# VH-VL binders against Vacuolar protein-sorting-associated protein 25 (vps25), part 17

Target 1, 194 residues: Vacuolar protein-sorting-associated protein 25 (vps25), of Dictyostelium discoideum (Social amoeba) (q55gd9)
Amino acid sequence: MSNQVFQFPPYYHKEPFFTIQPILNTRKKQFQMWQDLILQYCRYYKIYELDINESIKSNSVLFNNEKINRKLSREALKSIIDDIIENGFAEWVDKEKEKEKEKDKDNNNNNRVLIMWRKPDEWASLIYKWVADCGLLNTVLTVWEIQNGDDSKKQEFHQLNTTILMKSLKVLEKQSKCQTFSQDENVGVKFFSI
Short names: E, the ipSAE of ESMFold2; O, the ipSAE of OpenDDE; V2, 0.75 times the mean of E and O plus 0.25 times the DockQ between their complexes.

## First folded at step 9 (VH-VL; framework fv_pimurutamab)

Design w5 (from s2 with heavy chain L99G; at its last look DockQ between E and O 0.75; V2 from the best seeds 0.68)
Fold by OpenDDE, look of step 9:
Structure w5 (fold): chain C 194 residues (1-194), chain A 120 residues (1-120), chain B 107 residues (1-107)
Amino acid sequence: as target 1 above (194 residues)
Amino acid sequence: EVQLVESGGGLVQPGGSLRLSCAASGFTVSSNYVHWVRQAPGKGLEWLGVIYRGGSTDYGNEFTSRFTISRDNAKNSLYLQMNSLRAEDTAVYYCAREGYGYDWEAFDIWGQGTMVTVSS
Amino acid sequence: EIVLTQSPATLSLSPGERATLSCRASQSVRSYIHWYQQKPGQAPRLLIKDASNRATGIPARFSGSGSGTDFTLTISSLEPEDFAVYYCQQYNNWPYTFGGGTKVEIK
């Protein structure tokens, strides 16, 4: 994997970008720019979940620019995330799903957010196209095979977050392009030719 | 009145050096992002580099080795040091300021430019 | 770097006519593009910000539109003082880049 470092946009290197702007129109522009940056960054590194507290605590380069000695406060980041959620590119991770992951000690339910740089409809289209291109229509695949299979390694949806993948499959189901079913501990998917 | 005034242009031989000046009035250079942009005769605009509020700089890839942007806060001025000049460096050189607030990232104030001619 | 291609290179029109200028980016720049006007013998002047917002003091006959890779500058009715060169510029990616310009000249 070429050690290519993410290239930040020019506005990332400017101090006002890290201060919530008081003027509404300027703030709207600022928040749009942050949304664009966050989605671009997450897409580049295939990050599907962000922890707000951890991001601040660890001084994530996304929210902390040491070169200009500027960083977002937790409150500022939360406000930006709320805006991203309102725009449909993120959602809070439900507490109940976190209980299954034993290792995450921090019970703060409102800190983890699912990031979607593509909408479920877009992912659905990519996945269906891939299935068709591979000649796998009218066959059964597992969710695991879609995420982790060798055949999907070159696809953008390789290692796609399970929640996002399931949302995408639901879109295809509504289009009568697939059917999901439970098989033991795995989810099977049958894709249909239209 | 807010304005930028470039100076220092002239005739120079290939391989020579030249330092251009940009004097600001009506605003503080050290509180702004100021850029250098050039325009060859009859050609388009080309971005050269920027000096940030903190004094750091960034350049176009082709200019990093030959051009240096600096600032004198006491004089409220910035400079463009050009070394190893070539014929293709012949151009009008502008300094330009980025706007504030909603106008950030846009060059809202330009100088009138100073002409640099590189010729034998 | 992002390449901005402006078309046409030259637009010959008469006063009172509508001018439509195009700027295409080699990749998406979202709405992070500005337009500048440059009259003969003068420095560039900021015209349109972020694809569609007129700068301060710019007449209403100037408008901008577009997103992603395709942008348009429109002059609804050309005035004699509008005959100039127009440049688009992006700030979505480092480095900043300009289009090649469109010259609006009198027919």
Scores: ipSAE 0.850, ipTM 0.943, lowest interface PAE 0.6, mean pLDDT 94
Fold by ESMFold2, look of step 9:
Structure w5 (fold): chain C 194 residues (1-194), chain A 120 residues (1-120), chain B 107 residues (1-107)
Amino acid sequence: as target 1 above (194 residues)
Amino acid sequence: EVQLVESGGGLVQPGGSLRLSCAASGFTVSSNYVHWVRQAPGKGLEWLGVIYRGGSTDYGNEFTSRFTISRDNAKNSLYLQMNSLRAEDTAVYYCAREGYGYDWEAFDIWGQGTMVTVSS
Amino acid sequence: EIVLTQSPATLSLSPGERATLSCRASQSVRSYIHWYQQKPGQAPRLLIKDASNRATGIPARFSGSGSGTDFTLTISSLEPEDFAVYYCQQYNNWPYTFGGGTKVEIK
């Protein structure tokens, strides 16, 4: 068991960091700093999803600095997350709840967020290199073997979130570097030499 | 005019103690983040520590046990208490204010520095 | 702790020449780096913020670039007042660290 903890950057201890700044250039810098912090924190602890409501109610240390008595409001956190989504590093998980409701209340609609500190094309490159290095080109692997198998234990994509993994395989398919196919309960993948 | 002025430097023997002062004018120290930075003769800059708006402090790892930063809001001043001084502590000592907003994490105002010499 | 390595240690040039100063970080500091100028006998002065943004009052001949681990400060045409030592500083990780400096001196 590791006893290492995430070390926060110096700006985490500055009170204005926790309040949406009114001046546009300051707010742009503030939002970039929050994006970088959130992505690094989630990478450190291998957190692929955030629950906004639970993070606020549980006083998550990521968004609540007790030393300076400051925490993000729910509205501020949602604004920051919206910006991260716009930049391509996150997306809403519970999108279909919007379609099932005839009317949408703004405060309950978007709550769970997929965090992508590596984008799918970066994960795709790591997976393809591993397959090639292990001599597995032109053989069939299951998605489970890539994600959870003993041969992938040392790889960064070991136990990668399934949604992100499938997005990454789609990138490789568009590059003609693999082909996925479905079976009863399994997804198989064949990787090609090119 | 915004200014920081250090004072209290001088010659001190190894093992001795010295208290440096940093007087601010044109802004309120308790509403800002103020740091101490030193520069040994002919060497580069070394960050020592910071006092936050609420009065809490953080230090570089090597300085936590020997150096203490404090603040007197009535005098609009900060202090650096240095104990168990060594020859390697010989340096010019600066206080520096951190910028706000777009200047976050940058030192936008520096004092002229005060020289501390640790020698027998 | 993040080590910032500046090169060259000394850059000997004449007025009117272009100066190019390098700062390399031991790991990515993104764009969270600032540059300072220190003239002989003076305190440092903030020069460039966040790799590329000139601080208020800094002449246009100063520019910065880079991200990640490799950063450059450029002085397009040296003036007599520009002969000084230049430091980079990072704030991506606690604690704050400075580079060792590049001295720009008269040839």
Scores: ipSAE 0.703, ipTM 0.877, lowest interface PAE 1.2, mean pLDDT 89
ESMFold2 (binder alone), look of step 9: mean pLDDT 89; pTM 0.896
ESMFold2, look of step 10: ipSAE 0.682; ipTM 0.867
ESMFold2 (binder alone), look of step 10: mean pLDDT 89; pTM 0.897
OpenDDE, look of step 10: ipSAE 0.668; ipTM 0.853
ESMFold2, look of step 11: ipSAE 0.688; ipTM 0.869
ESMFold2 (binder alone), look of step 11: mean pLDDT 90; pTM 0.901
OpenDDE, look of step 11: ipSAE 0.630; ipTM 0.837

Design w6 (from s2 with light chain S31N; at its last look DockQ between E and O 0.84; V2 from the best seeds 0.74)
Fold by ESMFold2, look of step 9:
Structure w6 (fold): chain C 194 residues (1-194), chain A 120 residues (1-120), chain B 107 residues (1-107)
Amino acid sequence: as target 1 above (194 residues)
Amino acid sequence: EVQLVESGGGLVQPGGSLRLSCAASGFTVSSNYVHWVRQAPGKGLEWLGVIYRGGSTDYGNEFTSRFTISRDNAKNSLYLQMNSLRAEDTAVYYCARELYGYDWEAFDIWGQGTMVTVSS
Amino acid sequence: EIVLTQSPATLSLSPGERATLSCRASQSVRNYIHWYQQKPGQAPRLLIKDASNRATGIPARFSGSGSGTDFTLTISSLEPEDFAVYYCQQYNNWPYTFGGGTKVEIK
């Protein structure tokens, strides 16, 4: 029952880590280290979304090391996040602004980012295995039951972010392993043997 | 020439205290990270702790209560205060530089070491 | 705390032979591994950075490889000055830890 805090890696305690480095090879390593740290931190605390503006404004400990009086600038954090997105471990939450982004090439309103420290296809596999192991194939479950129900309490996907869960179910739908449907503010899902 | 020189080693009885010095030349100690690492005779390396540019410190778990790292910027030197010494603290003590903003977490310059012997 | 296990403990070889030294981590340390060489009576010397990059002044016969949990240091053709103890060090997790060392000795 003890709740330990996240243990930061050694490089978190160093000032150069918080300033985009000018030497290319040093910067490439720096960005990899930030990606690894962000993914580890978010996995530890079960964080699925980051608000960039709020993280900077609130002096989040992830990006602000008070002991050394250093924090990432907004520009540095954006650059790091863009790299994580390019590497496939994050994406912008506001999909309708993607169309406006194409219409307005320099739109910088992107602020909330989905952090995929485990990707939807990996979550999909975990969920399907659990459904099969529990004998729930060919029955109807709600998204809420998968996410919050008593039967899923010991599963890693318990309390999973709804956006990631729906992406994971869509992976299974494409594989003909489930079908989702709407019920008055609720989503049902039926899983199939295949 | 970039150099680190340890001093202050010697013979001390168990339970005693000793203060080691590490003098830097060719670079500014307060602009870099400097670590203490020890090596018992015939054995491997053990990281003890670090002093950061701002003067705060971190230590290996075993050393937090007995060892203190400090720095004197005017003398371009740092110190390792060791208290409640035990026989197992017998070792060569090195200071090692981690260069600011170049190689991530590498100890690129080491001193020659100073020997501490803890015996009755 | 990350445990680095180096093997073999001792490697007895002749000049001109190829040496292969192993470092295994108790969990993934990605490529956040440095290698050091320590000759008798001397302080350690930085040899390989980030698993594979030679430090300044290190001859080309030294190379490193690996990622995750398994790392190797290779000396393609041993010279007399290469007989020393070699240590790996990880910085993926606090605190810094070193492997137990591999002694490369002449025989």
Scores: ipSAE 0.699, ipTM 0.867, lowest interface PAE 1.1, mean pLDDT 89
Fold by OpenDDE, look of step 9:
Structure w6 (fold): chain C 194 residues (1-194), chain A 120 residues (1-120), chain B 107 residues (1-107)
Amino acid sequence: as target 1 above (194 residues)
Amino acid sequence: EVQLVESGGGLVQPGGSLRLSCAASGFTVSSNYVHWVRQAPGKGLEWLGVIYRGGSTDYGNEFTSRFTISRDNAKNSLYLQMNSLRAEDTAVYYCARELYGYDWEAFDIWGQGTMVTVSS
Amino acid sequence: EIVLTQSPATLSLSPGERATLSCRASQSVRNYIHWYQQKPGQAPRLLIKDASNRATGIPARFSGSGSGTDFTLTISSLEPEDFAVYYCQQYNNWPYTFGGGTKVEIK
């Protein structure tokens, strides 16, 4: 796997990019550029969730450019994330589901965000095509097999976030292309031929 | 009036070196981004590199080893050091400003260029 | 690097005619593209920013459109001073790249 490092776009090296612009049109463009960068970066590294506080605290290279000595403030990042959410490419991670993971009890602030560089309908199309190409229509697959199976290793949706995968399967269900059902500790999916 | 003026062009032999200058007036070089772009005779434009406000630089991949951009803040000028020159480096060399904080990656001010001829 | 292909290479028109210039990117550059005009013996001049925004001092007859991979520069009615070479330039990916240019000449 060629250790290819993510190549940042040219505007990443511009100081104004890291300061919220006061002019509305310039700010709109700035926020679009950040959205593009964040989605590209997350896609490249297959990052599906971001923690705003952790990203700032750890001086993530995505939001901290040491070469030009600029970094986003937490408030700026939050504003950018809010815009990304409004545009449908992200959503806040529900705290209630995180309660099952014991360790992060203390930070009550919605700091985790789900990043979707592809919409659920796009993932749904990719998954269905794969199932069809593999001759697995009218068979039952588990969500685990879709995410982690050997047959899906070459697919973009390999190791896809469970929340996003489930959203994608719901899209297929609405299209009558699959049916999900609970099977013990796992979710089964039957895909149908059209 | 905002202006850029290139100088230092001329005839040089293959393998030689040349240093071009770009003098700015009407604005401060260190407060903006300034780029070098060249144009071979009868050809298109080619981006060479940039010097940032902090003095750091970036280059096109093919130029990183041979070209160096620098700046003198006291003279409000920047420079392009070119080494190991080749015939294919024959071109008009422009410096161009990218305005800080307003235009994303657009070159709004250009010099008139200086001609460099590499010929044996 | 991103390759920008401009077409046609040469466009022969008369004053008063409409000019349509194309710039195609090898991959999506969103709207992160600028247009420049270069007259003979002169430096380039910025015309359009971010695919569709006219630069300061540029006449209304110049307009830009497009997103992703396909972009268009339009001159609604050619003036004698508009006969020049036009270049597109992208800043979506490092390094910056220019198209090969379109020469608008007098028919």
Scores: ipSAE 0.705, ipTM 0.874, lowest interface PAE 0.8, mean pLDDT 93
ESMFold2 (binder alone), look of step 9: mean pLDDT 90; pTM 0.904

## First folded at step 10 (VH-VL; framework fv_pimurutamab)

Design x1 (from w5 with light chain W94Y; at its last look DockQ between E and O 0.60; V2 from the best seeds 0.00; counts 0 for: pae O 2.4 > 2)
Fold by OpenDDE, look of step 10:
Structure x1 (fold): chain C 194 residues (1-194), chain A 120 residues (1-120), chain B 107 residues (1-107)
Amino acid sequence: as target 1 above (194 residues)
Amino acid sequence: EVQLVESGGGLVQPGGSLRLSCAASGFTVSSNYVHWVRQAPGKGLEWLGVIYRGGSTDYGNEFTSRFTISRDNAKNSLYLQMNSLRAEDTAVYYCAREGYGYDWEAFDIWGQGTMVTVSS
Amino acid sequence: EIVLTQSPATLSLSPGERATLSCRASQSVRSYIHWYQQKPGQAPRLLIKDASNRATGIPARFSGSGSGTDFTLTISSLEPEDFAVYYCQQYNNYPYTFGGGTKVEIK
């Protein structure tokens, strides 16, 4: 992982960027820029999930620029996130799945968003290509091996969020390129040659 | 009419200092992002730095130690202080404004430029 | 810094001909590229914003296209006043950088 610090684009240092623009066309451009920035930032640091409330409270550098003393409001950030969701690059984290893991009833779970700088179909293509390139077609892999295996270390999908990975595998299933099955405490995947 | 007018260029010896001015009319400098760009004779364009609406500045890496951008709101003017000048600093210096109303637009207004010659 | 490479360095054409200028970025700049025209003894003039949007007052014969790393400025039919140097510029990252320019000269 390159110890390099993420370099923010020039527009990050411009005050109006942190204020929702009233003009529709300007706002559209602004939101596109925010989407790009958020996705780029998340990609750089391999962040797959954001908490809106936490991001605001912690003064995340992504949404708080101290140099120009500007920060996004929670409402602004939410609006931007909604736009990103609409564009298919994010989705709200399902509260029900988190309740099974964390007993904490805190209402804050409604503020978590899954960030996908690549769509599931894109991830699916990358994963399948990798499997093919490695000669692993018609073999069984575990989800863990795909995420954490040594063979996948050089791949962009290494340590991919489980939810995103499962979505990607579903895409491949629909294409008859793989089949998922339960294997002990893990999920097995058999990839098929087309 | 919206315009920028550079001044202060001239002949200076190596190691010398020079302060360039950029006077704005038709718009308020403090409400816009204004940049300095230079062009050596027969060469391309080079970005030097910017002053933001809030007064903060950013520079090209090679200019941070020698060049300083400032402004006088009362005079609606921008300045470029250049120190430790070198022969390679010989260029036409432009001030340029980013598009009005959009802080991430292109340089829509340019001054005519002022020539700086660094020579012994 | 992001390096913008413009090609060709010089383009010799006659009035009425189509001009195609290329700008390649060393890394993706998305659509955050502008094009400028500069005539001798003059300051640059904004032509195209964000890869494909003509600036105010720019004739329809000028068009821009591209995304990511490869961009193109096209002049559909050269007019005598179009013979100049053209620069691309990115604002995706600090520092802002310009291409080396393409000189469009009369054949």
Scores: ipSAE 0.070, ipTM 0.681, lowest interface PAE 2.4, mean pLDDT 91
Fold by ESMFold2, look of step 10:
Structure x1 (fold): chain C 194 residues (1-194), chain A 120 residues (1-120), chain B 107 residues (1-107)
Amino acid sequence: as target 1 above (194 residues)
Amino acid sequence: EVQLVESGGGLVQPGGSLRLSCAASGFTVSSNYVHWVRQAPGKGLEWLGVIYRGGSTDYGNEFTSRFTISRDNAKNSLYLQMNSLRAEDTAVYYCAREGYGYDWEAFDIWGQGTMVTVSS
Amino acid sequence: EIVLTQSPATLSLSPGERATLSCRASQSVRSYIHWYQQKPGQAPRLLIKDASNRATGIPARFSGSGSGTDFTLTISSLEPEDFAVYYCQQYNNYPYTFGGGTKVEIK
């Protein structure tokens, strides 16, 4: 959309924004502001995943404002991300089989976060419209062709994160607008007229 | 007890310069975010810029070249230096403090304003 | 730059009537809108924060609503002191911008 750098909102330039606020109403406002900033930033740069540890270690400009010498701590960032997940705009990627070994303790490797700055329902609509407009209904496409193929180069979903793409195709399946299937290590999809 | 008082307004010819002052009492300017806002006679409000705690500034696009915001922490005061003044700069000039906590990004304290008239 | 368009420019009403003031943004400002009241010869006064939250000391007859691009300020029953100009202000992006104002005047 824009070829310019991301323009940060006014509150990014102010020190209190980077410290978790103790008063609940202020903290709710702060967390909403962080959610909005993170979603806007990720949409601007088409970022679908954040690595918490790398973001902190590399002093990512999203979470580190060098001009005012303020950055989110890892703990603050995790708290903000947990809230975004609870609100349905993000989810952990690095989930694994370890909970059965430590049943009495929350021991998960929560570091990579899927950021859903556009919901799967909205992606589904864009993909289906493109398939119909290109005359591809009732043909078989691979997930790779939708995501990376030459025919999708101009579409907003070009190079869409695979997990989000699959969620979007499931929305279409529930609407009887497509059917996915596995074929020799690939995922194919056939889109239907309605 | 918290207040802002602007001063230094007056009549000036086009092309002239003027420095406005904003004196704060009841709070420390260097621990707050204070803005300049103006209002032409019979017109609406226009944001000019802000000075941050560390002394850096941001301006509305049209004001970057002619207006400079500065601060004197010892006097607990801000200044607006206005150069190359035009008739369109005729306005009441306010300084305004940004709130803290739940009042983030709101202007909770305003001065009374000082009038600048740019006329031959 | 985000443009805020207030309507109507002037609202002529009698005491006791309900006033409804509109502020429309040129792009989404989420809920990052404040409202100010300005009486003749005075500086603006913070009225409503974040679209819907009354500032300290603001009477219950004032309320705000809206999200995204469309916002309203409502005065449920006008009192003599409410005849003033009302401005919306967004803080979604720099530069901060204000609407052109709605003057509420005695009919």
Scores: ipSAE 0.758, ipTM 0.902, lowest interface PAE 0.9, mean pLDDT 89
ESMFold2 (binder alone), look of step 10: mean pLDDT 90; pTM 0.913

Design x2 (from w5 with light chain S31N; at its last look DockQ between E and O 0.81; V2 from the best seeds 0.64)
Fold by OpenDDE, look of step 10:
Structure x2 (fold): chain C 194 residues (1-194), chain A 120 residues (1-120), chain B 107 residues (1-107)
Amino acid sequence: as target 1 above (194 residues)
Amino acid sequence: EVQLVESGGGLVQPGGSLRLSCAASGFTVSSNYVHWVRQAPGKGLEWLGVIYRGGSTDYGNEFTSRFTISRDNAKNSLYLQMNSLRAEDTAVYYCAREGYGYDWEAFDIWGQGTMVTVSS
Amino acid sequence: EIVLTQSPATLSLSPGERATLSCRASQSVRNYIHWYQQKPGQAPRLLIKDASNRATGIPARFSGSGSGTDFTLTISSLEPEDFAVYYCQQYNNWPYTFGGGTKVEIK
């Protein structure tokens, strides 16, 4: 993780930025700015999931600017997130899959959102290109190797969220560029030359 | 009419100090984001800093130690305090209002500028 | 800081001709760039907002385009009053930065 501190854009220090604008066109621009900021922030820190409630409760610097004493309300943040989802850069985290892992009935799971500053097809392209560049076509890689391998350390998809990675691999499968299969406790991927 | 009027420019010696004023009319300074921008003779534009609605300020890195932006709400005016002036600070100094609504981050209103000359 | 490079530095044209001005950013600024016009002895005037939106009162002959790192200001047919210096400015990152300007002068 880069020890560098994220530099917030100028509009982050504008008080109206933290109040949902009533004029439609202004609001659209505002929401675009928020989308940009959220995606940029998440990309910088490699954050793939956000919890709306936690973000508000913890006074996340992303949504709480102490310098100008402004913060987003939960409702505002949710509206922004809904817009980001509509634009295809986020998805709600499926509650059912999390319930199997955490017995904790906390109703808070409805507030988790998967953030995708790149869409699965974009990730797919990056991954495939990397595989090709490394001469690994027609070989088998594990999902773990793609995420955590030394060879991928310099790649943007290093430590990519598993859900996003699997979505990306599905894109490649549809393109007949790879095949996924179960291998022990992991998922194997064979990439094909086209 | 919405306008900004700068004043206070003049001749100053190196190492000296000068305070520029920017008087607003037609709008309230404390309700807007107002910036200082300067332009050396025959050169381009350089952003100096901003004062936000809440009164907080930000500066270009090179100006943080020498320049201070403030305002007087009663006078509906903005100020630029410049200390330790250098020859390279010679420029026309503008105050500019950042647009609101559709004009995010755009300077829609400019003053006429005031000339500051730093010379021995 | 983000460096905005404008080209050409000087553009010599005749009235009625098309002017094309370029602004290149050292990194992506999305569409968060504005264009200003400055005439001699005057303050800058806002022309284009967010790369492509003409400001209030600006003639239709002025247009802007671009995204990311490459931006263009176009004057479809130069009028005598259009001979001036044009600046691009970004607000994507601190600090705000301006391009070096393009001087449009009469040939």
Scores: ipSAE 0.493, ipTM 0.804, lowest interface PAE 1.4, mean pLDDT 92
Fold by ESMFold2, look of step 10:
Structure x2 (fold): chain C 194 residues (1-194), chain A 120 residues (1-120), chain B 107 residues (1-107)
Amino acid sequence: as target 1 above (194 residues)
Amino acid sequence: EVQLVESGGGLVQPGGSLRLSCAASGFTVSSNYVHWVRQAPGKGLEWLGVIYRGGSTDYGNEFTSRFTISRDNAKNSLYLQMNSLRAEDTAVYYCAREGYGYDWEAFDIWGQGTMVTVSS
Amino acid sequence: EIVLTQSPATLSLSPGERATLSCRASQSVRNYIHWYQQKPGQAPRLLIKDASNRATGIPARFSGSGSGTDFTLTISSLEPEDFAVYYCQQYNNWPYTFGGGTKVEIK
């Protein structure tokens, strides 16, 4: 019965917000505002990945405000995304093909972006606490069971993006709190007491 | 000289209506975001609503049904139409310009206000 | 909507003293907080932008700090013209909301 729609902040309704600002201090504020909006929107809808071309083609409401007839250009969106990546809250998908972007105007590596509205170390803490609280230390879980299992249904990491989950488990491995291993194209993980 | 001047306040009966005016000088209202904010005697500030450059409006949750903001570009003026007035609407009413650029979302220019008293 | 709670409601101090005013948000507003000063019989005046940045013409004795939910306005040494009411305002979420104000009055 609740109306589950994202409520946009007041600055989304201002025309200058949609045009890269020429004055440096204004542009820094603009980019921080866009970062915060993108992260809030993606957190609200549990979006872990954006496709820039699809967002522009589909006139995504995040980047296209029809009420004021303003839409981010692809160039503006890319500049904002580059800044978010530099600040550590996003990452290009398929880093291995990044070096081909000067050869291909539609390089796929510069199109899909992973959005980390919660950092992997924060996810790691949530997962480890859950494992400890449920008495699952020193047992083997699969990545699928953490993401999709019945025991995780009420946890924020239920249906977490697999790339972010693996990054989070890597944080725990570096802390000696778990060990991952292959299991017939699946990934298993054992969590340890500390 | 950038100024906002409110007018049209006065005594009105409960259930009545009143239209406030906000005249701007030194800037163009249709190129800016101008808001209405009120302050009951001895109390704090309360945001009422805004008119956008394209003429659409947004209001605080309590004010959507009774208050209407409009603009006359030829007179460089805004209006606040207030209907179904109640004693709790007694307040000084300000219009305020929102800043641009680094001052986004801040109210950088205020009028001196106009007093509305709702009483039998 | 986001509730901003200012404390204390009244702060009674003498000229030369340090004033510390609190604004607490019901959920994170990042640094999207502005502060206003309102003297008796006058309209509000923009004082601090984005938690910590003084508006044009504001003396250095005014400073702001905080992020997330807890914000502070500090007046390092009160002058007679600083006795006024101070309001915080957030723009992180629609709609805009103001705190209830802190009155700084002469002891």
Scores: ipSAE 0.679, ipTM 0.862, lowest interface PAE 1.3, mean pLDDT 89
ESMFold2 (binder alone), look of step 10: mean pLDDT 89; pTM 0.897

